# VH-VL binders against Cytidylate kinase (cmk): the designs that were tried, part 15

Target 1, 230 residues: Cytidylate kinase (cmk), of Chloroflexus aggregans (b8ga54)
Amino acid sequence: MRVPQTIAIDGQSAAGKSTLGALLAEALGYLYFDTGVMYRALALAALRAGIDPDDEAALSELAHQLVIDVTQPTVADGRQYTVLVNGEDVTWAIRSPEVERIVSRAARFPSVRREMVRQQQLIGQRGRVVMVGRDIGTVVMPNADLKIYLQASLAERARRRAAELRSRNIDMPLEQIAAALAERDALDAHVSQPAADAIILVNDGLTPAEEVALVLNRFVYSEQALENGH

## First folded at step 3 (VH-VL)

Design y6 (framework fv_vulinacimab)
Fold by ESMFold2-Fast, scan of step 3:
Structure y6 (fold): chain C 230 residues (1-230), chain A 124 residues (1-124), chain B 112 residues (1-112)
Amino acid sequence: as target 1 above (230 residues)
Amino acid sequence: QVQLVQSGGGLVQPGGSLRLSCAASGFTFSSYAMSWVRQAPGKGLEWVSGISGSGGSTYYADSVKGRFTISRDNSKNTVNLQMNSLRAEDTAVYYCARDTYYDYVWGSYYFDYWGQGTLVTVSS
Amino acid sequence: DVVMTQSPLSLPVTLGQPASISCRSSQSLLHSSGYNYLDWYVQKPGQSPQLLIYLGSNRASGVPDRISGSGSGTDFTLRISRVEAEDVGVYYCMQALEYPLTFGQGTKLEIK
């Protein structure tokens, strides 16, 4: 059958794209990852090399020297994927507070992002992948077999994030969550645009399981989708 | 270079008040949540209170809720614990600890640096 | 509240031998993000607690590779492959999945 081999999911923070991506990948046996993990891997390498995250030339040179890969989980420890830097498993190390502190600074340079996009494209070319981010369908995988852009209002995304935090017994004011999401939206506005051939999905009050079932039935496994895939 | 230096504490009578302070250096203070953890003599660790990096969210253990108030002054790199209506059961060494929580959305991860501790004794 | 239970509470060990401490939670600490929100700390005599393992299995800076964390969901283990004199102390697991944060009761490791 003609099911999509490459799936690009874009959208705003807390629109549900990571949850949708992970569930779709699980259903298809595909690799799932958020492209942000590759910038975290670069940031970790920069910290280890003693490179100033504001030094564009040094960061760009480092990026070109590194082989950053993302694979199916290599260890059954609850991870969704494995992140490798020159063959070293850094999956949990990239979640360190030191990496969190500098990742945005390291990721801001066009020369660095160009190299990271090139490495992301190599992963995408292998197929059997669901890649999540802000510009996957427009920049990283412009020829993806299926492109999804998730939309949700700021109010709905804030409610969703508040519910997620409450499941951890964290009760943050809704206004505070909304303000944080709005700030992230503003920073991502220039790059977070749907591709012309993307399917625009509004969550429409569906649960994650209902949303993934809808995507599988209408855009992945449907008779019409398979006919259109030739 | 990360340091947490505690002050305040001492002997106080039941019903009294004390204010503990923790002075931070060597990192961007406003980017980290902070917590207080206590240890009664010869007993284990008990989490008491936490505050987000901005100070916008505060959390308390039920045993201290309504009596203790956590606050922070990011311009002075300090986190404070105001303890009111103290009871004998509040007698403990109190530690401040840096939490790796960086923003309003994700919450606590782990405590990577701890202060030296300060003894609070509640006794007549 | 999430209840954390450690065993054993007292662990006498001969130098050079392995040691293991178990930690069990009353509910799963595996979050939808893929992380196990379980950390390990040690408090050496006369000192403040210090971080050993974070998020299930990650070694904190400066922690030797003879100390490792494993497990997922509700059952976690801290293992020391070869006990040294400097390992004497009380070991605590902590869940950071939800507030209030809760610790296990502690395991005292002593040299025989």
Scores: ipSAE 0.000, ipTM 0.476, lowest interface PAE 11.6, mean pLDDT 85

Design y8 (framework fv_erenumab)
Fold by ESMFold2-Fast, scan of step 3:
Structure y8 (fold): chain C 230 residues (1-230), chain A 125 residues (1-125), chain B 110 residues (1-110)
Amino acid sequence: as target 1 above (230 residues)
Amino acid sequence: QVQLVESGGGVVQPGRSLRLSCAASGFTFSSYGMHWVRQAPGKGLEWVAVISYEGSNKYSVDSVKGRFTISRDNSKNTLFLQMNSLRAEDTAVYYCARDTYYDYVWGSYEGMDVWGQGTTVTVSS
Amino acid sequence: QSVLTQPPSVSAAPGQKVTISCSGSSSNIGNNYVSWYQQLPGTAPKLLIYDNNKRPSGIPDRFSGSKSGTSTTLGITGLQTGDEADYYCGTWDSSLSAVVFGGGTKLTVL
């Protein structure tokens, strides 16, 4: 079949990756998730086990003992996916403030990342999945059927971030949001690069609906698409 | 030049209120969590409160809950501490401090890398 | 009483090295980042160590931090008279939802 079974979406912070990924997965009936949820699941397990988020050896050992899975929603409570740790539904627990505080610390260790990538690859091998992140097309699913790298200008990303923050009752000046995004871009510069076979999609001036329609028409359902979607 | 400057301290009677301000300059104030820390004369450091970069998450030490309120105005690069129902044990130098983590969202703590010089609050009759 | 325990004082001669300990529990040091602060008489505190063992720009490498289990240690080598100060450890306490500091250690350079 011409329709891609595995779709990798990477790109800059606030470029709209999650919105595109969720809508694309909805249109295709695929699983959608941001790979960060698996690191949140590990962080939750570490908190429950009393493990120091700076202890690489203990975190790596814990990661190897856990089966972290992401599936289609198992409960109709507004979730976009279900996150399981050794079969336990932790979908909402991973969104706690305690998990938010330590997830970046737990996620920084190469040994932990290698194990999380291995588990992400197992989910990807099932097909019918859209994974969103920073290195999905290069590290997690290097053989994905379709790879998209999203780009947007700093000004446009700042506007999108401002709108997201306003939806959470946070009103922050656009200049300061732009400065924060520029700082994050600098930290991620050498790590977040497009895969050589990725489609570079610039979404300046496109609504989410227009962006999804563009991807579906040109790269998913195209009459000229190869088995892997191009 | 990264700087924090506190103001609003003074001598006040028990049961009264004071509002402390902390003016930030030289960095993207809205990207950082901010803390208030106090130190009673001749005593050690005591943490008072923290506020997330966007202002929605706040935590404070139990002894000031219901009396002190931390807030911020990112458009003015200013942190505030509203202190109500002041007690003699609130007498201290009050410092504002910036959290080290540039994307501090949930009221966690990574370290405080920039401190003001402090403003003195004396609660006495 | 402080939630984190430090020795009240430590002393050594110029050029020597000292270590200052700080002990807590699983709810604070055991599962959170530790920072260390130096406070010279009459001044605001200064960050020496964050994320257990990292130095801010401008802090000389003779200051070091380490963490093991529920304890952390500040190491100072090549002591100078200008190092006479109070030293505080600090961390988040998950059970209190609060930052906690040690009681402070007064370093005297004899």
Scores: ipSAE 0.000, ipTM 0.449, lowest interface PAE 12.3, mean pLDDT 84

Design y9 (framework fv_pamlectabart)
Fold by ESMFold2-Fast, scan of step 3:
Structure y9 (fold): chain C 230 residues (1-230), chain A 125 residues (1-125), chain B 107 residues (1-107)
Amino acid sequence: as target 1 above (230 residues)
Amino acid sequence: EVQLVESGGGLVQPGGSLRLSCAASGFTFSDYWISWVRQAPGKGLVWVGEINSEGSSTNYAPSLKDKFTISRDNAKNTLYLQMNSLRAEDTAVYYCARDTYYDYVWGSYEYFDYWGQGTLVTVSS
Amino acid sequence: EIVMTQSPATLSVSPGERATLSCKASQSVDSNVAWYQQKPGQAPRALIYGASTRATGIPARFSGSGSGTEFTLTISSLQSEDFAVYYCQQYNDYPLTFGAGTKLELK
C-alpha cells in the first residue's frame, strides 16, 4: 500500500499538534519531531561560539557551517528523537534554559530560517517522518504526502492550556491564557496558514485516540486518500 | 501545599566545602525547574543557578559556575547545591526557589513562585 | 549582564497612602520583570510577573506597569503589613538579575 511517507502537521498553538504527531509516528514507526528543535540546536551552537543572537550575519554564517540532524532515538533515556550538531548528540543540551531564552530571537531572521528549512528538507527527503511546526506543509515539505492543519477554538485551546498549567500548580485566569494564545496566534499569522492541499482537522470534542484513529482510517489507509495521489 | 525546606547550612572555614539540600513537597517535583538564590546579610538577592526538571541541564551565574554545582534526585524530591572553595563573600542565606513552568506561549517565565525559608551559610575563621 | 536599578532606596510612607516604586533595566527586557516582597527574617514572596500580572493570592492594591526599560510597582492604599523590602527581577536574559531593593518604612 502507498502509505504516506511524509506527513506535515501545522496549526495554532495548543491545538494538539505534538500529541497528534507523536501518536501518528508511533503508529507508523516513523520519526517524529518539532522543527523548533533545530532552531534550538542552532541557538546552542551560537551560545557556544559567543555569537550575539541578534547578529543576523554571524548567525547565518554559523548556520551554514553546521550540519543539524534529527534521528530516531539513539539512547533509551526517554527521548522521542535524537538531535545532532555536526554529529554531537545535543538532545538534552538544547533543552537548557539559556537556549530557550534566545531561540525565538535567533529563529526570527529570514537568512537563518532559509538555511534551517534547507536542512529540514533534507530530513524530510529520507521519508518515514512526521514533522510538526507552523509552515511544514507550505514551506518545509510542500510536496508532503499528507498535510494536516490542526485547528481548535481559542476557548478550547485556552482550556487545554489551563489544565496543563493547573497540573503544575500554576493557576492563571482563563482570560490571561486566552490573551497569551491570541498574541501568539497574531505573531504566527504570517507563517501559520494551511496549505491549499492540507486537510483541515478540527479537534474540538475529540480525544487524542479518536483523532489518531480518524486520521489513520480516513487519510492514511483509506482507498480515497491513496487514489488522490497521496 | 507547596513547600520547600532548605538544610545543610552552618559555619565553614575559608577554602572549605558544604552541600546544601532542599526538600520539596506538595507538588510534582520532577515537573519543575528549580533555582538557588542567595542573600548576604543586609544585602539584596543574587541568582546562583538553576536545574531543569530532568536534572540533565544546569545554568549558573558566570561568577559562580566553577565553584558551585546544582544537582537533583527526583526519586527523593530533593535538590542539592555543592559549594566548594568557599570564601567570606559566600556568607549568605541560601534559598531554593521554584521556577514557573516554561512555555513559549508565556515566554521564558523564570520568576520564582515559591521559596524555601533559607539556610544560613557562614564562612569565617 | 542586565543591571536592574531600583529607586528610591528607602521610601517613608503612612498607612492609607500610595507608594510608587521604580525599577530600570540597563537594556530592554520587554515585559519580563517580576516583583517580590520580603519581610524581615522571611523568604521573598512573588507579587507580580510579566510586569503587570498579579501572582496568585496577591491583593488588588498591588499593581505593576511598564515595558522595555522602565517598570513601576504601585501599592494604592498602603496597609501595615506592606512595610517590607521590594525587589524587581528581570528574566529576559541570562544571568537572571535583581534590583538592590526598595525599603518601605513607616513614616
Scores: ipSAE 0.000, ipTM 0.453, lowest interface PAE 10.5, mean pLDDT 84

Design z10 (framework fv_potravitug)
Fold by ESMFold2-Fast, scan of step 3:
Formats: structure tokens, C-alpha cells, sequence
Structure z10 (fold): chain C 230 residues (1-230), chain A 123 residues (1-123), chain B 108 residues (1-108)
């Protein structure tokens, strides 16, 4: 196709990949989502079923029984996407503190991740999607039309995260944010490597609008122009 | 900078409802897990439950459905109600701010605490 | 629920000595989501350590934490007079959140 149908965005925490992904999807009319929302959906289902989030076998069995889907917004209430579990809209329910407390535990098991990746791949096969995560270009959509790996310094990522949290009325010390990001980077080091065919973008000193414009001009529309003999 | 101040009735009779309020001064109210704890005389702390600024709650199952926590974001206050009290509910009650360990993990620890309220349940 | 056990119940030492406090969990604590709190009688707890080993803002270097899985330790390298108080461990890896019964550091 002339315009990428599948776009994979990976990178370290707070590198701006969700912002970039959402703005790219808006510009292209594509579905956008962070794969973390599917793990949140599984966590919610586990809580409702009374399943221990440390019980790999029970979580894996539950994951295989669930149909988790992510679609374009079905309601005009400010959402960026709609998350469905067996057809039930759980878009806002997955944002509860109870879900947040167990999502990382549920998401750590390889058997659970394999099933979630399978469901993510089914969504990706539909095309017209920007999928954000840490292993999208290497595991989830290894044949994505465009792969972006977003980088930024720890200091810049901490600053951006602090600003983002402040916009939501969350006031965290900068040192705490930096420490949390560094810990997260260490935990994800083995899966946070860019795909060999990924475009590496450094997000230091660029606004979200400037980053989006750069991606569209250089990697989305520019390739189409060259392909057409421009 | 950030201060939590709590108030409420300290003396109760069995079967009454305990009502305590915690007010947050300084800092942001949104994005934290506003939490209640209690400590019986000479014993350790027990987590009662928490509320997010959105009104989402989570409670300790051991309280057998007797607890409810509510929030008033406009006043930066959150309140504990514990119904059907008995002598075993005698404790110092604390409110605290749950500070998220890492962003979006839902894991948190408690960096600011209220002064405590001694609640005595006796006939 | 995860049950935390602290030992010893009381630790009698003199200023300048090293204190080692143990916390054991009945089951593995996910990602070392374990905190240590200090409490002066009649006052609210004060956060010392989170994530098993990270010092909270403003906490002196003499306090350190270590451990993983089910075994955790709080070390005070050189006791100061104000350190002769009660210490609690707390896990925040799973609901319900639970605390240990406390270790009292007593002056000789």
C-alpha cells in the first residue's frame, strides 16, 4: 500500500510514544491504542472472577476464555478507543485503582503474554492501526509497514512525565519520577530493543506537534511521493 | 508543603457508625490513593481501604462490608464510615496519601499521614 | 493475604551500634514491593524505605533496606538517639495491603 496500514511504535516509558501514536492515528483516521489496555482488561476480568493475579495457570486459562477487542470510539465521551471484553464495554472500568494495582503482576507471565499477543495480532491484521508498546515491531507486528522506536533522555522523559501528571492534577517529585522510569527501563531492557528495520527517532527538544509533522513528512507521505516518481 | 488533617467523633457506643474526615492542604488532590488505616493500642497497623479522586474504592475484605469511603474533590477531603462498631474497633485511625511507586502500576506507598484520631468504643 | 512477621520483637542496643531488623513474608512479595516505616509512640508512621531498598526523600544514609522474595532486612548502620522507636514493614504488592507487627528498638 501507498500509506502504511500498520504502524508500530515502541520505546522506553515516557518517551512520548502514546502522544505520538494518538496524533498519528488522528491524522490518518486509524485506530490507536497502547497494548497495556488489553492487559488491564484481563486484570479487570481476573478481579471480577476472583482469580489471584499471581496464579499463572488460572490467568492463562482466563485469557484463553476471553475475547478482548479494541475498536474506534463507540461513544463520544472523550475516549480515544473502546475496549471490549466479551462484548462488554470496559473502557473506563479498566482505569480503576484496583486494576492498576495488579496489572503488572498479571502481565508478567509468558503464557498470559502469548495469548494477549495473539489477540493483539488479530487486531493488527485488520490494518488501519497504530499500536503502541515495547515489543510491537519485534513480536506483535513483525511485518508492520512502519516501525518507529522513540528515544529520549531520562531527564527529558522525567520532565515530560511530570508535566503530563500535573495536567491531571498529579504532583510527583521529579526525582521520584526519574527513579520510577529508570526502574521501568531496567525491567523492560530485554524487550525494549528496537526492531532491526525500525526508524529510531530522538524526541529531545521537539514538541508533540513537531514530532508528528516530522514523521508524516519524512516517513508516511515522503515514501509515497518517492514511490510515485516525485 | 502537603499536610493531612483529620477530625471526627472519638467516643462511640457499640452498634454506632464511626465517621472520620481527612482534609488535604497543599499539593494536588487528584492522582493519589487516599487511604485509611487503624492501629489498635499496642498493635500494628491495619489497612482499611482507599479511594481515588474519581471515587473508585478498594476495601480490606476483613471488615466484612462495614466500611465505606467517600471523596469530595472540590473540598479536597475524603471520609471514612465504619458501621456497627464494637470494642474491637477501638484504635487510632490514620488517613494517608498513597504515592504511586511507578507510574500506572497501581503500586503505592504512604508518604504523608494525618495526625491520627483515637476512637474508643465503649458502653 | 500475605502475612508479615518481624523479628526480633524487641532489639536492645546502645547509640552508635548497628541494628538489623528482619521481615518475613508468608508468600513471595511481587517485585519487592515492600516498605519500611518508623513510628514514634503517639505519632503517625514515617516512610523510610520503599521498593525494599530505595530511601524515601529526606531519610538519612544510615538507613538501608535489602532483600527479595520472602526475606527482607532494614539496617541502621549507626544508631542515633532518635532511632530508638518502632519499625514496621509493609507489603504493597497485593491486596489487601498488610503490615508486620513491628520491631521495637530499645535503648540499653
Amino acid sequence: as target 1 above (230 residues)
Amino acid sequence: QVQLQQWGAGLLKPSETLSLTCAVYGGSFSGYYWTWFRQPPGKGLEWIGEIYHSGSTNYNPSLRGRVSISVDTSKKQFSLKLRSVNAADTAVYYCARGYEYTIYTGKYYFDYWGQGTLVTVSS
Amino acid sequence: EIVLTQSPGTLSLSPGERATLSCRASQSVSSSYLAWYQQTPGQAPRLLIYGASSRATGIPDRFSGSGSGTDFTLTISRLEPEDFVVYFCQQYGSSPLTFGPGTKVDIK
Scores: ipSAE 0.000, ipTM 0.409, lowest interface PAE 15.7, mean pLDDT 83

Design z11 (framework fv_pamlectabart)
Fold by ESMFold2-Fast, scan of step 3:
Structure z11 (fold): chain C 230 residues (1-230), chain A 123 residues (1-123), chain B 107 residues (1-107)
Amino acid sequence: as target 1 above (230 residues)
Amino acid sequence: EVQLVESGGGLVQPGGSLRLSCAASGFTFSSYWISWVRQAPGKGLVWVGEINSEGSSTNYAPSLKDKFTISRDNAKNTLYLQMNSLRAEDTAVYYCARVRYTITYGTYYFDYWGQGTLVTVSS
Amino acid sequence: EIVMTQSPATLSVSPGERATLSCKASQSVSSNVAWYQQKPGQAPRALIYGASTRATGIPARFSGSGSGTEFTLTISSLQSEDFAVYYCQQYNNYPLTFGAGTKLELK
């Protein structure tokens, strides 16, 4: 059977990448994670070490000293994966508000990103993984068996983001959310490019279940795909 | 294309009142939080207060909440600042400024400002 | 309230030079800091938000850095149109507060 062992999902903010990735991995029995969890792990380590998240040299040195791993859940407490920093389970600690506030700053340095990509590649080489991000199919896993670039209209992505914020009791006007997403898209334009061999999936009007079924039936379990090289 | 135009400033006697207006155009006014910020001649910027998109909630600088009131009329695309019990230290250019949301934590900054309207409190 | 302290009050610089402006908060404001430019007789113009993100249309020579209590605005190759007053602002806590400003003047 030629079911893809490595699946890369890239795309714009709020396009539904994490939902697709998690459901796809569940259907296949694969590890799922978004690469942001590794930057969260680094941010947590920086906070604990008293390192300024704007000190590139100190942050880069810290990144090289850490072994960050992501595995299948090691505890049945509702987690989708286990995140380890030097063997310590930090899965829930990386979700703290303090980590949330600094993760984007920690993730901006090229020297830090190069080390995180190296560690992401080590996880990818094990296979049986769905990895979600913005440059997975181009930088992290350029030889992934299946590459998906997820797109959705600005209006649809704003609707999804608004629903997410409402679930957290945050009230933001839809127009402001749309403007913020458009601004993020512009900042990410150089980074979030589809790989030449990526499948462009437009998920306007699809439920998560419909999206997963479409991917499984057309690109994973298709008779033609299995016969011809997936 | 986004424009905010303040009006209603002028000379007022100490203890007097004034109502400032800010007319918005070029964007969906009812979708944005708006702030008032003032600047005394030759001095720095001082935040006065803000109002949410619906007009149901306001926040003020603590020293000003008992003398200034912010309101809005979304049907008229207009923001107001009611100023009571004015003193010499309230002399300033008053700006309305649009709050731009960012996707990170719902944080915000002032992306567009009006040209300001001068309020002078003097006998 | 959180006090934002800017230094120096005035910086004399020539075109083509690098200018570095400091802003310090009396307590941690995370990365919730914005920078504004104000030219004489004009309204302020947004430059940076989130400590380091350039606002739309702002030239690449403007950059922001910092977190917690210490923030910096850098103008890498000063142009003649950059001579203005620069304000930092925190939006982490109410009331929102601005620094007193740094005036960038031609040497």
Scores: ipSAE 0.012, ipTM 0.471, lowest interface PAE 9.0, mean pLDDT 86

Design z2 (from g3 with heavy chain E54K R100E Y103F; framework fv_erenumab)
Fold by ESMFold2-Fast, scan of step 3:
Structure z2 (fold): chain C 230 residues (1-230), chain A 121 residues (1-121), chain B 110 residues (1-110)
Amino acid sequence: as target 1 above (230 residues)
Amino acid sequence: QVQLVESGGGVVQPGRSLRLSCAASGFTFSSYGMHWVRQAPGKGLEWVAVIWYKGSNKYSVDSVKGRFTISRDNSKNTLFLQMNSLRAEDTAVYYCARGEYSFGYYGMDVWGQGTTVTVSS
Amino acid sequence: QSVLTQPPSVSAAPGQKVTISCSGSSSNIGNNYVSWYQQLPGTAPKLLIYDNNKRPSGIPDRFSGSKSGTSTTLGITGLQTGDEADYYCGTWDSSLSAVVFGGGTKLTVL
């Protein structure tokens, strides 16, 4: 009887994927990361190399030259993971405003995404990992032992986003937040579709602890989950 | 033995209220989500509402929102459905059922025998 | 109107095989686990299949479930007169945030 070694979490914007992923990984002793950190690592390398983030050929070539890895925290400084570029710890460097400004531009090219997916797959092959993103169960880890697609009502996601913004001293009307999330959902519709074998979870009004308990009891440690892993 | 027993049904006039109860026995009630499902005479099954194991999370079908409230008392192993502003179209047998509040697994594996609600003038 | 579509009736002779279809969309069957229920006349529904293809304890193996894309099928082999009942498919609908059932299929064993 075996606990799932690879867990893929996809879903709607502001549905709580990162919170679920981090808590689930903590409970299991697994590596947790959002695949976006690898695109941030590529963006940092591009900035350092003086590469134009709109130059697909140069970015693709750079991606093929880099070994981007994500591991369990290597230092106890509050990090959830360690990001390495050719062995260099870039965990905090990838959080810079300069990286944030260009990451979406670098990440838009299919050739760049193909190479990043290849490197994400290598990390997944090690097992003991929870990966969070938008296409993990369909593209990155199509054979993941457990696939979760998170959904929440527009109203609940807007409430969560409002609470997050309020914690940063940003007071935005709930109606504006809901409208922005609805626009984002429409833009993501063709990319962020659940895998056919994904479990779809609705977390409207669930506390993080309740959601983690549900996943652990029903899909990780249940007889169904153990049989599926066997 | 594992069982669910509904009560509280009856004949009421439109606009009135009823409270249905479902008494659970033979299992750890507080570990399961609970559903209400209804069936109008000669019609199919229609899901009404669900409440999660701790009682804080609830969903209901749009046609009863603002009128019906699902609740539970885990200390008494009892599920409730408060039905206000009853309409003729609420006439049905109401079943309580045990299940889970998730898309991935929600098989309703234990059902009560049902309690009949008739809304007529 | 039911969100999931089932044929209103199906019939077969004792000992034969029958299949009951249930079709939906990506917001329900396409992305969620399916359950099947049997309702004998005058009784509460009984769970036959959960998680697309699993049987609860006590359900004989002549009942089977399968799911493909946005459709699911209940198979019954070795039909017995005691199988005359209404059969319902059910799943979660993410767009409605609600459990939805098919309209039901009446099985007659002639």
Scores: ipSAE 0.000, ipTM 0.415, lowest interface PAE 19.1, mean pLDDT 85

Design z3 (framework fv_erenumab)
Fold by ESMFold2-Fast, scan of step 3:
Structure z3 (fold): chain C 230 residues (1-230), chain A 124 residues (1-124), chain B 110 residues (1-110)
Amino acid sequence: as target 1 above (230 residues)
Amino acid sequence: QVQLVESGGGVVQPGRSLRLSCAASGFTFSSYGMHWVRQAPGKGLEWVAVIWYEGSNKYSVDSVKGRFTISRDNSKNTLFLQMNSLRAEDTAVYYCARDRITIFGVVEYGMDVWGQGTTVTVSS
Amino acid sequence: QSVLTQPPSVSAAPGQKVTISCSGSSSNIGNNYVSWYQQLPGTAPKLLIYDNNKRPSGIPDRFSGSKSGTSTTLGITGLQTGDEADYYCGTWDSSLSAVVFGGGTKLTVL
């Protein structure tokens, strides 16, 4: 039992992946990010270059010319990580509406995804990283030291998403949230599958702190965990 | 009940300015993206601008860039359109419209609630 | 000229059905959700269809939407005189970073 250097977290929408990933990374002093961040960086570069997000060949060529990196925060401005495109800090720029508008379209092309996966793998090779997504343990990091697949009932995920939306002053019926999550699950079914060696965590009734404690307990001797927790 | 009420329209000469307002009631204004859409006499709908719920993210049609500014005051439940350097081609009924909300809180560009419009006439 | 192409007019008798077409490109209809709007004479537009084929609460199922490739259609069955209006398709255009509308179709019910 040793401390894993690369942790892959996969699962359905609103299962708590980002919360688990961020808290786990904080506990370990690791880099945390979701792979969507790198697709947002590509989308920003495409917008700046005047490339049509429907042009697979141009996007693929652009992706091969870019060095996209994700590092620990370089500025104390509330960021969880720093995103660099050819050395330029684009951490806040990738959150623009224009980028959000086209990111899923840019992310749909196999040739683009293949290059992004390669760059994600380079980040993973440095170790001390928690990477979140839908296919991290199966496609991106098939050799990750620890693989977690997070599951929760539709009702629980709807409740958690409703609470998140409420924190942003968005009040939507639970039935509507559940329907949207179910639709999203169906679209992701072919890409979001647990790796054979993944730990399946059922997130019904667990607090974020309890989730983190369960994960930490899986790779550290009780004696070491007790020393650090005392 | 959900309502949007536009005001601030009028008759102005070319090159002058107008400020349009849209008063929202019956819903949590701060949760929704908001649009301005215009319609010239006897013509079709032309989109003008959108502002996201938090107020910093904005888009506008190229023909009004540098002349029109969309803004909002969430504490007053009010959307604004500042119109500078007005041209005859800007003559239209101006509608404010609420963007449809999703569980992700992003702008969807489907406008589910519309005001009655305010008329802007640019003539000599 | 309009980025999205609609026929300028369509007509049919009460009780019949009509379809109104709207054609665009990959930068708009092809890769984005489409909405349809009804504008009765002298009134503000009203949302009829969103997300290609969904109806808002209060819109009867006589109104339907569909999308195929870079085109979308609005279907209206059981036509009533109260359906006389202008109809507009609308969607986001990723190349323009703007919402675009069709030129509008005037429906006349005889």
Scores: ipSAE 0.006, ipTM 0.520, lowest interface PAE 9.8, mean pLDDT 85

